VHH binders against DIS3-like exonuclease 1 (DIS3L). Designs and how they scored, part 21

Target 1, 352 residues: DIS3-like exonuclease 1 (DIS3L), of Bos taurus (Bovine) (a0jn80r465to816)
Amino acid sequence: REDLRKTHLVFSIDPSGCEDVDDTLSVRALDNGNLELGVHIADVTHFVAPHSYIDIEARTRATTYYLADRRYDMLPAILSADVCSLLGGVDRYAVSVMWELDKTSYEIKKVWYGRTIIRSAYKLFYEAAQDLLDGNFSVVKDIPEFKDLDEKSRQAKLEELVWAIRKLTDIARHIRAKRDSCGALELEGVEVRIQLDEKKNIHDLIPKQPLEVHETVAECMILANHWVAKKIWESFPHQALLRRHPPPHQEFFSELRECAKAKGFFIDTRSNKALADSLDNANDPNDPIVNKLLRSMATQAMSNALYFSTGSCAEEEFHHYGLALDKYTHFTSPIRRYSDIIVHRLLMAAIS
Key: E = the ipSAE of ESMFold2; O = the ipSAE of OpenDDE; V2 = 0.75 times the mean of E and O plus 0.25 times the DockQ between their complexes.

## First folded at step 7 (VHH; framework vhh_enristomig)

Design z5 (from y4 with S31D E33W Y52S E99T; at its last look DockQ between E and O 0.01; V2 from the best seeds 0.00; counts 0 for: pae O 4.3 > 2, placed apart)
Fold by OpenDDE, look of step 7:
Structure z5 (fold): chain B 352 residues (1-352), chain A 123 residues (1-123)
Amino acid sequence: as target 1 above (352 residues)
Amino acid sequence: EVQLLESGGGEVQPGGSLRLSCAASGFTFSDYWISWYRQAPGKQREWVSTISSGGDTWYAESVKGRFTISRDNAKNTLYLQMSSLRAEDTAVYYCATYTVTTDEGEYTYFDYWGQGTLVTVKP
């Protein structure tokens, strides 16, 4: 395993209360002036041997289920919440993807895959990460990792962390822009938090407000999934587990087109790019709900993404319509999804 | 004792400029991040800008491109240069920082605020 504990600032950004940390990030400047972006995923396959009882059970469960009042873990708690979880301040095993990026264009120059040992320096919540990004340092007092530091040390570490978050965000913006140019869709989906009463009944649904940092993390994970997909496909062109998103049937866009027309907009559904662009242009300054509605309708028209083996269909069918990627897979959540475990095993085999 | 004293507020026309100052004392000014906040009448206090000890700067979206935060460590003074002022910029502007105290290995964080200076943007 490559030891990153001293060379890399690794940290996680997750929802408050998260115990099963699957993913961590790093970014650093290289001596040649380029940047290194790192995604470090929990190495579940180190602890879950193929055909073991835990493996069979995980396969049967397929995924962790989060209910309003309880959770059913795919893996035993000792693994999901402790040994596999990339908790802060402890040594953990990870599978990492790291990219060397051009310092200016952020073009990917090199990619590395491998097993690593990491020590996450910060377990951040999205809100805290966003505050740091924004320069609101009031959150610093609430970050446990800063609690026992003198001012000078705190300041130095804070600057380093803030720099990392800012760089990640900047990189993510560029990555997204590239995908957008290829027809990536921004569809309407509201994540809600369930508020329960004392009797564990649903009291209220609170919409979660998306922060830029959410997108930052998401883009990094998407990048990892995409590159891992390419890697395992290259090594196993007929046996790689990927995830595709077929384009919707045109008939499913009929309501969207009609609705848009009624509002004076033209929605072009001939491609993901056309759809994305036309949705972006469908803005009524006097009625901001119109665009949201149209995006919602577009979402409803979408087909489901599907897992598949690369030997089962033509390469042209590999495409992920919504993400605008030619190859995609799930790699970043092995604690929660069994498909990721499979992908990890494929990746390990590919780099062996 | 940590003290922050804001000055430079006043009345200005829309599109005008104003420079705020915050005189700091009672702590090693150069070692700390320091920020501007503002509170409009009937509204909650909101973050405006921050400058790090190293000179890095952050701005709220509402003031980005119009406001410039700076510091003079030799004078223990924080500045906010405001330009292209708008009616919505009307508020009491506060200087804010935090300090860390150590007692037998335990660290305590404290927030400090100035008394504020009023900025009124009106025709």
Scores: ipSAE 0.031, ipTM 0.442, lowest interface PAE 4.3, mean pLDDT 92
Fold by ESMFold2, look of step 7:
Structure z5 (fold): chain B 352 residues (1-352), chain A 123 residues (1-123)
Amino acid sequence: as target 1 above (352 residues)
Amino acid sequence: EVQLLESGGGEVQPGGSLRLSCAASGFTFSDYWISWYRQAPGKQREWVSTISSGGDTWYAESVKGRFTISRDNAKNTLYLQMSSLRAEDTAVYYCATYTVTTDEGEYTYFDYWGQGTLVTVKP
C-alpha cells in the first residue's frame, strides 16, 4: 500500500449528514511544476472477500436502497458507515487513481493505480465547499476541523484547502469543456425528488439544483471511471465489466427529425457529436423555445446505460453516448453499488 | 409511483367534439412537459401534441387548428380538446411524460404512459 497520510491533503465533499463516504479527492503541485490529481475510493474489497457471506448478501441487494424514513444498505452498517467509509480524521484503506497533469494545459501525462492508506483531513458538505470556492469564508465557523486551531494555523490550513477546491474546480471545468466539445448532451427534464436523510431536519421539496462543486466532484469521478475502464479493458479485453450507453435506434429519432424539419432545421442523428452540433444550431429567433422542444424530443428518444462484459460485443459498441466517452465503467461507489466491487477486483488483478 | 390515467374517450359523429383528460400523480406535474399520443389499430403510435412546463404548445400537422392541449397544474391534469373530428382520428389516445435521475453526470430515463382512452369517430 502507498502511504498518503503525510504527503497528501485528502478530503471529501458529500451531502450533509452522509456517513457512507465512497470518495475523497486530492490535488497538489509537484516539484517539476506539474499537478497531481487524486481520486481515492473506499477499499471495500479489502473487507469483502469474494464468495463470503457478506459478498453473497451484497450481490443479492446489488445497490443501497433509500426509503422515506430509513436506508437499506448493500453492506452491513459497520462496513458501510465506518470501516470502509473514508471518514475524516481516521486512517483508511483506499484504492487510488492519481494523474500527473501539465500545470497549464491539464494534459494527462501519467496515471497511477494502487492501493493506498489515507487520512481524510476534511469531511465537507457541498454547501460549505461551494462557499469556500466562492470566497465566502463565513462558513469556516461551521467546519469542525478548524475549531481547535489558533488563528495562524487556521488561516494557513484555510488557504491550503481553498487552493485545493479552486484547483479541482478549474481542472473539472477543463475536463467538462473537452467532453462538451465531443457532444455530451444537455437534457431538458429535471428530476424532482423528496430526499429524506435520517439525520436531516429538512425535506428538500424543490428541484435539486447543482452547485458548481457538484460538477467538480462529478467530473473527477467520471475521469476515474473512464481511466479505470481503460485499465481493466487493457488487461482483460474480453472479461472486463464496463458500462455503455448505446445510441437509440434511429427510428426513435423519426419524430424529432420530422418536427425539426417542420420548423426549418436539419437534425443529424448519426452520431452524438452530429446530434449535439445540430441541436446547438437549431435556433428560431421568432420562437425562442423551439430549441428546448427539440432537445426535449431528443431526450425522449434516449436509451439508458447498461453494464456489459467486454467479450459480449465489439469495441465499437463500448461507447457511452451521453457522456461522450469511448470507455466507461463504475468504480467510484463500491459502498453502494456491487458492480463497483467487481470493477475493483478487476483493477487489483490488472495491477498485481 | 408515477401514474397517468386518461379518460373522456367515447364515440362521436364526424365533425363532433370530445375532451380528453389525463390525471397525473407521483411527480411534480408542473415541472414536466407532457404529451398526447395516439395509435390506430394496426398502425404505429404517433405524436399528437405537447405542452411545456411553461405552457407553450405544439401540435402535429394533422391536428393543427382542430385540437387544443392545455394543463391545470393545480389539479395535476392534462387536457386535449378535440373538435372537427374525422374518421382518421379514431385511435386509442395516450398521455406520456418522462422523468430523469442523475448520478455523477450520468442520466437515467424513465418513460411513463397511461393505459389509454379509446376515441371512435363513426363513419
Scores: ipSAE 0.330, ipTM 0.652, lowest interface PAE 3.0, mean pLDDT 82
ESMFold2 (binder alone), look of step 7: mean pLDDT 79; pTM 0.785

Design z6 (from y4 with T50L S53E E99T; at its last look DockQ between E and O 0.01; V2 from the best seeds 0.00; counts 0 for: pae O 14.7 > 2, placed apart)
Fold by ESMFold2, look of step 7:
Structure z6 (fold): chain B 352 residues (1-352), chain A 123 residues (1-123)
Amino acid sequence: as target 1 above (352 residues)
Amino acid sequence: EVQLLESGGGEVQPGGSLRLSCAASGFTFSSYEISWYRQAPGKQREWVSLIYEGGDTWYAESVKGRFTISRDNAKNTLYLQMSSLRAEDTAVYYCATYTVTTDEGEYTYFDYWGQGTLVTVKP
C-alpha cells in the first residue's frame, strides 16, 4: 500500500449528509512542474471476500437495481457508512488511480494504479465546494475543518483548498472539452434526486439543481473509469467487465430530424460526432429553448448503457456512444454498485 | 410513485373532435416535459406531440394543424385537443414522461407511461 496521508491533500465532495463516501480527490504540483491528479476510491474488496455471506447478499441486491430508478443499501451500514467510507479525519484504505499531467496542456504522461492509505482532510458538500470555486468565502464558517485554527493557519489552508478545487475544475473543463471534440453528447432532461421510503424504494422524484462542481467530480470519475477499463481489458481481453453505450438505431431519430427540420435545422444522426456537432449548431438566438428541446429529443432516442464481458462482443462494440470513449467501466462506487466490486477485483489481479 | 392516467377517449365520426386528458401524480408536474403517443391495432407505437415545461410544443407531421397539446400545471393535467379526426387516427393514446439521472456523468433515461385511452373514428 502507498501511504498518502502525509503527502497528499485528499478530500471528498458529496451531497450534504452523505455517510457512504466512495470517492475522494487530490491534485498537487510535482517538483518537475507537472501536476498529479488522484482519484481515491473506497477499498471495499479488502472487507468483502468473494463468496462470503456479505458478498452473496450484495450480489443479489445489486443485480436487480440497474434497470430501476431506485437505490438499496448494498452493504451493511457498518461497512457502507463507516469502515469502507472515506470519511474526513480518519485513516482509510483506498484503491487509487493517479495521473501525471503536463502543467499547461494537461496531457497525461503516466498513470499509476494501486492500493493506498489516505486520510481525507475535508468532507465537503457540493454547495460549499461551489461557493469556494466562485470565490464566496462566507461559507468558511460552515466548514468544520476550519473552526479550530488560528487566522494564519486558516488562511493558508483555505488558499490550499481553493487552489485544489479550482485546479480540479480547470482540469475537468479541459477533459470535457476534449471529449466534446470527439462527439461527447450534452443531454437534456430533468435530473432528479430520489427520496427513499423506509424500505429504500423510490418515494418521489425531486428535480436536482446543477452545480459546476458536480461536473468537476463527474469528469474525474469518468477519467478513472476510462483508464481502469483500459487497464483491466489489457490484462483480461475476453473476461473484463466493461460498460458500453450502443448507438441507437436511426429510426429512433426520425422525430428529432423532422422537428428540427421544421425549425430550420438539419440534425445529422449518422455518427455521435455528427449528432453532437449539429446539436451544437442548432441555436435560435431568439429562442434558446429550441436547442434544449432538440437535445431532449436526442436523449429520448438514446439507449441506456449496459454492462458486458469483453468476450461477448467485438472491440468495435465496446464504445460508449454518449461519453465518446472507446472503453469504459464502473470503478468509482464500490459501496453502492456490485459491478464496481468485480472491477476492483479485476484491477487488483491486473496489477499483481 | 409516478402515475399517468388518460381519459376522454371514445367513438367519434370522421371530422369530429375529442379532448384527451392525462392526470399526473407522484412528481413535480410543472418541471417535466410530457408527450402523447398512440398505437393503432397491429401497428408500432408512434409519437404524436410533446409539450415542454415552459409551454413550447412539438407535433408529428401527421397531426400538425389538427391536434393541439396543452398543460394546466395547477391541475397537474396534460391535454390533447384533437380535431378533423380521420380513420387513421384510431388508436390507443398514451401520455408519457421521462426522467434522467446522472451517475458519474453517465445518463440513464427512465420512461413513465399511462395505461392509455381508446379513440375510435368510425368509418
Scores: ipSAE 0.380, ipTM 0.664, lowest interface PAE 2.4, mean pLDDT 84
Fold by OpenDDE, look of step 7:
Structure z6 (fold): chain B 352 residues (1-352), chain A 123 residues (1-123)
Amino acid sequence: as target 1 above (352 residues)
Amino acid sequence: EVQLLESGGGEVQPGGSLRLSCAASGFTFSSYEISWYRQAPGKQREWVSLIYEGGDTWYAESVKGRFTISRDNAKNTLYLQMSSLRAEDTAVYYCATYTVTTDEGEYTYFDYWGQGTLVTVKP
C-alpha cells in the first residue's frame, strides 16, 4: 500500500452532513513541471471479503437508499460512516487512480492504479469549496481544520488549498471541453432538497443550486470511472463490469423536434454531438426557458444506462452516449453501490 | 529479486495439523499484503488466505476456522497454521505477493510466486 499521507494534500468535497465519504481528491505539481491529479476512493474491499455475510447482504441490498427521513445503508454503519469513510484527519485506506498531466495541455501522460493510505486534510462542503474557488475567504472561519492554526500557518495552508481547488477546476474544465467536443450532453435535471418539519412531513422542496465545484468533482470522478473501465477491460476483456448508455431511438425525439421547430429551432438528433450542438444553439434571447425545456425533453427521450459484462456484447456497444465515452464503469462509490465493490475487486485483480 | 520460499509441507493424517512457512526476500515485506494459494492435482489454483500489512486476515470459506494465517515482519516470514486437515486439503501450497516498481515515472506491477510446498492428507 502506497503511503500518501505526507506527500499528497488530499481533501474531500461533499454535501453538507455527509458521513459516508467515498471519494477524495489531490493535485500537486511535480518536479518536472507537470501535474499529478489523484482520485482516492474508499477501499471497501479491504474490509468486505468476498462471500462474507456483509458482502452477501451488501449484494442483496445493491445500493444505499436515501429517503426523505431515513436511509438504508448498503453496508453496516461502522463501515459506511466510519472505518471505510474517508473522514478528515484520520488514516484511511483507499484505492487510488493518479494521472500525470502535461503542465500546459493537461494531456494525460501516465496513469497509476493502486492501494493507498491517505489522510484527508480537509472535509469541505461544496459551498465552502466554491467560496474558496471564487476568492471568498470569509468561509475560512467555518472550516474546522483552520481553527487551531496560527495566522501564518493558516495563510500558507489556505493558499495551498485554494491553489489545489483552482487547479482542479481548471483541469476539469479542460476535460469537460474535450468530452463536449466528442458529443457529451448537458441534460436538464433539477435536484431538490427535501425540507422536513418536526413531524418529518415534507415542508418544502428546495432546488439545489448547481455550483461549478460540483462539475469539477463530477468530472474528476467521471475521469476515474472511465480509466478504471479501460483498465479492467484490458485485463478482463470478457468479464469486466462496465456501464453503457445506448443511444435513444430516433422516434423518441419526435416531440423534441416538433417543439423546437415551433420555436424556430432545428434539433439534430442524428448523433450525441449533433444533439448537443443543436441544443446549445437553441437559445431564445427573449425566452430563456425554451432552451431548458428543450433539454428537458431531450432528457426524457434518453434511454437508461445499464450495467453489463463485456463478454455479453460487442465492443461497439460499450459506448456511453451521454458522457461521450467509449468505456465507462462505476468505481467511485463503493460505500454506496455494490457494483463499485465488484469493480474494485476487478481492478485489484487487474493490477496484481 | 523478490523471492518466496515455502516450507513445512508433508504428509499428515486426517484431523492432523501442519504449519507452513514462507520466507520472503527482495522487498519490504512489511509493506505488502501476502497470500496463500493451493493447487490440488487436476484442479485450478485457488486462493486460501490473505494477510494485509496491517495484520487483517481473510480466509476462503473452505478453510475458515481451520487455518490461521500470520506473519512475522522481523523475520520476513509468512505462516499458515493448518488444523483439522482433510483429504481435500491435499495440494501444493504457494505463497504469493505483488509489488509495484517505479521506473522513470512509470509504474509496473509484478506478481511473485513461490515454488510451493506439497501437503498430503491421507490415512
Scores: ipSAE 0.000, ipTM 0.214, lowest interface PAE 14.7, mean pLDDT 91
ESMFold2 (binder alone), look of step 7: mean pLDDT 80; pTM 0.794

## First folded at step 9 (VHH; framework vhh_enristomig)

Design w1 (from z1 with T108E F110T; at its last look DockQ between E and O 0.01; V2 from the best seeds 0.00; counts 0 for: pae O 14.1 > 2, placed apart)
Fold by ESMFold2, look of step 9:
Structure w1 (fold): chain B 352 residues (1-352), chain A 123 residues (1-123)
Amino acid sequence: as target 1 above (352 residues)
Amino acid sequence: EVQLLESGGGEVQPGGSLRLSCAASGFTFSSYEISWYRQAPGKQREWVSTIYEGGDTWYAESVKGRFTISRDNAKNTLYLQMSSLRAEDTAVYYCATYTVTYDEGEYEYTDYWGQGTLVTVKP
């Protein structure tokens, strides 16, 4: 295992109150002036042997889900909320992907995959990370990792953390811009979250609030999933577990095109980029609901992504339409998705 | 569990009226857009109308001016008031809603459909 505890600032950004932390991030300047971006994921496979009772139960559940008045976790709570979870201030095993980026262009120069040991320095929630990104430092009082520090130490640690969040966000903006040039889509959606009271009753389904740091984290996770997909495919070209998103058939877009035409907009459904660009341009500043309607109709025309083995279809079918990536998988959420555990096992075999 | 149950279909003379209802359960009705669709025998399912959570309404051109969509959030019920009915309106009418989840750049669409209620407009 590579020990990152003394050399890397590693931290997480999650919804407030999150106990099952799958992912943490790092960014640092290297001696040669390049940057190192790191994604460090819970090492569930260390604790969950193939064919163990826990493995069989996790496979049967396939994912964490909500029923009635509670969560039904894929893994036992001791694993999902404690020993696998990348909690702040404790040593944890991780599976890491680290990229060396050019200091100016952010071009990826090399990648490293491996098992690591980390100690997350901050368990941030999204709103706190966003305040730090925006320069609103009043939130420091709400960050427990800054308690009991003298002013000099607190200021130094704050500057280090703010630099990391801003640098991660700069990198994420760059990565997203590249995918946007290839037609990555932004669609209308709502994240369903079941809220429980003290009696575990369901109160409501609540839409997730969009913040820029949500995209910062998402872009880092997408990058890791993409590069792990490439790595395991290179090693197992017929037995890698990947995720694809086929393009929809054109007839599914007919209502979208007719509705857009009625509102005076042309929606070009001939390619992923054409669709994304035309949706981005379909704005009536006097009626913002029009764009929301058109994106909702585009979402309804989409197929869902699906898992597959690389031996089951030709490489041209691997494409992920919505993300505009030629190879994708799920790697970054092994606490809540069994497919990620499979991918971690493939990655470990690929680098052994 | 999300459930949608249509009612109010039947036979009607040309130029007549019907009101369809869709009883919803298993979700916070007031927070979702809800739509009517219809499918004539041997034809593809066709969008009819949508009402958004904020009350805005949209209609297919073939029904605009003749059909009125509405909702009663206190009763978790969607309505379609159909007037000036024509033979072309004969179809099974469905109410539908959907959820979309977003995670790490992926959208996952899940739709929910009722069983439908038959509207027959006599020739």
Scores: ipSAE 0.364, ipTM 0.651, lowest interface PAE 2.2, mean pLDDT 82
Fold by OpenDDE, look of step 9:
Structure w1 (fold): chain B 352 residues (1-352), chain A 123 residues (1-123)
Amino acid sequence: as target 1 above (352 residues)
Amino acid sequence: EVQLLESGGGEVQPGGSLRLSCAASGFTFSSYEISWYRQAPGKQREWVSTIYEGGDTWYAESVKGRFTISRDNAKNTLYLQMSSLRAEDTAVYYCATYTVTYDEGEYEYTDYWGQGTLVTVKP
C-alpha cells in the first residue's frame, strides 16, 4: 500500500451532510513540470471479504437507497460512515488511480493503479468548493480545517487548496471538451432537493443549481471509471463487469425530430455526436426554452445503461452512448454500490 | 520500433477526393487507436479523426461528413478517405498513435507520429 499522506493534498467534495465519502481527489505538480491527477476511492474490499456475511448482504441489497426521509445502507454504518468512509483528518485506505498529465496539453502520459493510504485534508461541500474556485474566500470561515491556524498558515493552505481546485477544474474542462468532441451528450436533467416538513412530508421540490465544481468532480470520476474499465477488460476480456449504454432506438426520436422541425431546427439522431451537435445548434435566441425542451425530449428517448459481462456480448456493444466512451464501468462508489465492489476486486486481480 | 508512414498526398482541385494511407509497424496495430492530424501552413496542428481498436470513429467538426477514417488490421494500415475537399483542407496530414507499456501497476504511454503527407487543394 502506497502512503500518500505526506506527499499528496487529498480532499473530498461532496453534498452537504454526506457521511459516506467514497471518493477523494488530488492534483500536484511533478518535478518534471507535468501534473499528477489522482482519484482515490474508498477501499471497501479491504474490509469486506468475498462471501462474508457482510458481502452477501451487500450483494442482496445491491445499492444504498436514499429516500426523502430515510436511507437504507448497503453496508453497515460502521463501514459506510466510518471505517470505509474517506473522512477528513483521519487515515483511510483507498484504491487509487493516478494519471501523469502533460503540463500544457494535459495529455495522459502515465497511469497508475494501486492501493493507498490517504489522509483527506479537507472535506468540502460543493458550494464551498465553488466559492473557492470563484475567488470568494469568505467561505473559509465555514471550513473547519482552517480553524485554529495562524494567518500566515491559513493563507498558505488556502492558496494551495485554491490552486488544486482551479487546476482540477481546468483539467476537467479539457477532458470534457475531448469527450464532447467524441459525441458526449449534455442532456436536460434537473435534480431537485426535497424539502421536508416537520412531519417528514414533502413540502417542496427545489431545483438544484448545477455548479461547475459538480462537473469537475463528475469528470474526474468518469475518467477513473473509464480507465478502470479498460484495465479490467484488458486483463479479463471475457469476465469484466462493465457498464454500457446502447443507442436509443430511432423510433424514439420521432417526437424530438418533429418538434425540432416545427421550430425550424434539424436534429440528427444518426449518432451521439450528431445528436449532440444538432442539439447545440438548435437555439432560438428569442425562445431559450426551445433548446431545453429539445434536450428534455432527447433525454426521454435515451435507453438505460446496463451492467454486463464482457463475455456476454460483442466488443462493439461495449460503448457508452451518452458518455461517448468505448468502455465504462463503476468504480468510484463502492460504499454505495455493490457493482463497484466487484470492479474493485477485478482491478486488484488485474494488477496483482 | 514503432513506425508510421503516410502516403497518398498530392494536389487536388476543390471538390475532389483523395485517399491517404498510413502504414504502421512495430506494434500490435489492432490493439490501439490511431488518428489523423493535420497542420496547415502557419497554423497549429489539429486533430482530424480517430478510429479506436473497437472500430468506433470520431471526426472533427470541420471534416465530418466529408472524411472517412478506416483501418485494415490485416494490413496494419490506416486510411483517410477525403471527399469534397476545400482549400482550407490544405495541410500536411499526419498519422499518430500511442503504445502502452505496463509495469507494476503503472502504464506508460508513448506517442508516435509519422512524417506526414502533403495535401494541397488548389484550383
Scores: ipSAE 0.000, ipTM 0.209, lowest interface PAE 14.1, mean pLDDT 91
ESMFold2 (binder alone), look of step 9: mean pLDDT 85; pTM 0.836

Design w2 (from z1 with T50R T108D Y112S; at its last look DockQ between E and O 0.01; V2 from the best seeds 0.00; counts 0 for: pae E 9.0 > 2, placed apart)
Fold by OpenDDE, look of step 9:
Structure w2 (fold): chain B 352 residues (1-352), chain A 123 residues (1-123)
Amino acid sequence: as target 1 above (352 residues)
Amino acid sequence: EVQLLESGGGEVQPGGSLRLSCAASGFTFSSYEISWYRQAPGKQREWVSRIYEGGDTWYAESVKGRFTISRDNAKNTLYLQMSSLRAEDTAVYYCATYTVTYDEGEYDYFDSWGQGTLVTVKP
């Protein structure tokens, strides 16, 4: 297990109140001037042996369920909220993917997979991370990790953290741009916060405002999932657990096309790229709701992504339509998804 | 030592009812979730039902509406009331749980299974 506790600034960005921290990030400058991007995922398989009760239960549950008023964890709380969770300020086991990126182009030069020991320096919330990204440092007072520091040390650490967040965001922008060029879709999905009344009834649904930092984290996770998918496929071409997204049937786009036409836009549905580009161009400056509506309709036309074993279908079917990736899997949430546990085991086998 | 002991199995006709019990010892019963599993001949073990510490219950789709899981914390006993039994319910039924111990900063995990009790649904 590689020790990253002293060499890497590792931190997490998660929703407020999150206890089951699956994923952490790091970015650092290398001696040769290149950058190292790191995704560090909770090493659940270290604690969950195959065919153990916990394993069987996890398999049966398949995923953690978040309900409005309660939570049903895939794993026992001692694991999900503590031992496996990549909490701040404590030593934790992780499985890491790290990329060496060209200092200018951010082209991936090298990739490393392995087990690590980390100590997350900061457990950030999305809002706080965004504030830091934006240069709003008033949030520092609310970050516990800065409270016991002298001013000089606080400033130095803050600068380091802000640099990391900004660098990650810059890298993520680059990665996203590349996927976009390949036909990645930006579809309209409104995530909502549930407000409960005193009786735990749903009182209101509040749309969550997406922040850039959400995209930053998402792109890093997607990158990790993609590369892990490639790795386990290479080692197990007929037994790798991947996730595919079939293209939608053209018939499901009929309403979208008609609606767009009615508004004076042409939506090309012949490919994900065509669709993405068409949606991007379908903007009415006098009616911003039109584009949102079209994107919503596009989302409704989408097929569901699904898990599959690589031996069960042809390689040309591996593609993830929405992400515009030839191979994809789930690697980044082993505390919450059992599929990720399987993928971790495959990865460990692949690198052994 | 954690011990789970299933009882109540037997032969029953289709449409009949049976109540299984699982006697637990060696741990704080009320602090843990506990589940029923079953294994039919030649098949893999499958989850049947679960009851949480707080009393919430879940069921496999195949038994939903027919089986009822319950617990008596005072007696350290888990129950499975089975009704409208079918031939496909024939299996060895197991109760299972996990326990966690904490000692000097380290956690220890232990899987616990009973020996099982056979339920045969036969005309």
Scores: ipSAE 0.283, ipTM 0.722, lowest interface PAE 1.5, mean pLDDT 92
Fold by ESMFold2, look of step 9:
Structure w2 (fold): chain B 352 residues (1-352), chain A 123 residues (1-123)
Amino acid sequence: as target 1 above (352 residues)
Amino acid sequence: EVQLLESGGGEVQPGGSLRLSCAASGFTFSSYEISWYRQAPGKQREWVSRIYEGGDTWYAESVKGRFTISRDNAKNTLYLQMSSLRAEDTAVYYCATYTVTYDEGEYDYFDSWGQGTLVTVKP
């Protein structure tokens, strides 16, 4: 294991109240002037042996579910909320991806994959990280890691953390701009991919107001997922677990439009907003199930991202349309997704 | 209700200039990055330019040095100043916000698009 505890500022940004911290980030300047970006993920496979009782239970549960009044954990709470979780101020095992980036262009020069030991310096929630990014330092009183520091020490550590958040955000903007500019940007516009709640409702078609730090974290995780996908594909070209997103087809909405027309409603499938607005207007006071049926059909017509084995289809079908990437997988959430545990095991085999 | 309304398109001679506008409503405009895209007849939609909420700008190589993106947060309006127009710039121009966010269970992306404004550069 590489020991990063004294050489790297590692921190997490998660929803407020998160107990199962899967991912942490680092960024630093290297001696040659280049940057090092790091993504450090909970090393669940260290604690969960294949075919153990815990592994069998995790496999059958497949993911952690969150409901309004309870939580269904994939892993026992001591693992998910404690030993595997990358909590602040404690030593933890991680699986890391680290990139050396050119200081100006952010071109990736090198990538390193391996098991590490980290100590997260800050457990931030998104709103606090966003306030720091925006220069609103009143939030410092809400960050417990700054408690009981003298003013000089607090100011120095604050400047270090703010620099890291701003640098991560700058890197994320550059990576996204490069994706937008390369061949994938010439594709037709992307339909909104909807995350279903347990009620199969499409309320989330209404645009959320994301904080930029959500995008900062997402781009770092997408990069890690992309590079891990490439690494395990290169090592296991017929049995890597990847994730693809076929382009959405307007033809899949034909049944929805026909059913809505038969009930006297027009469903506009030209955009996410048009779809949401027309579904909101498709109410039959004599049959309240009609709206629910139409929303269910709209959900089923959306193209979904899919897990697949690379031996099950041609490489041309690997593409993730929504992210405009040729190879993608899930690596960054092994506490709550069993597929990520499989990907971690593949990665460890690929670098052994 | 989120709305993006493009305007300012029209016909122009080669080498000419146009200024496109995109009026935004139904969301906190100042908190979002926003982009211009274009789609030539019979071709795939392509990204043109992006401006972040803090004012940083990015351009596709094909328009760099000729187009300037800007925003006026007080008026909830995005602009694209196009100069040195070429026949290849003929397209329907769209403004859009496109983000990738984390939502429980999956990374999400969404878009919101205007209906577009046609720019025609005469051959």
Scores: ipSAE 0.012, ipTM 0.404, lowest interface PAE 9.0, mean pLDDT 77
ESMFold2 (binder alone), look of step 9: mean pLDDT 82; pTM 0.808

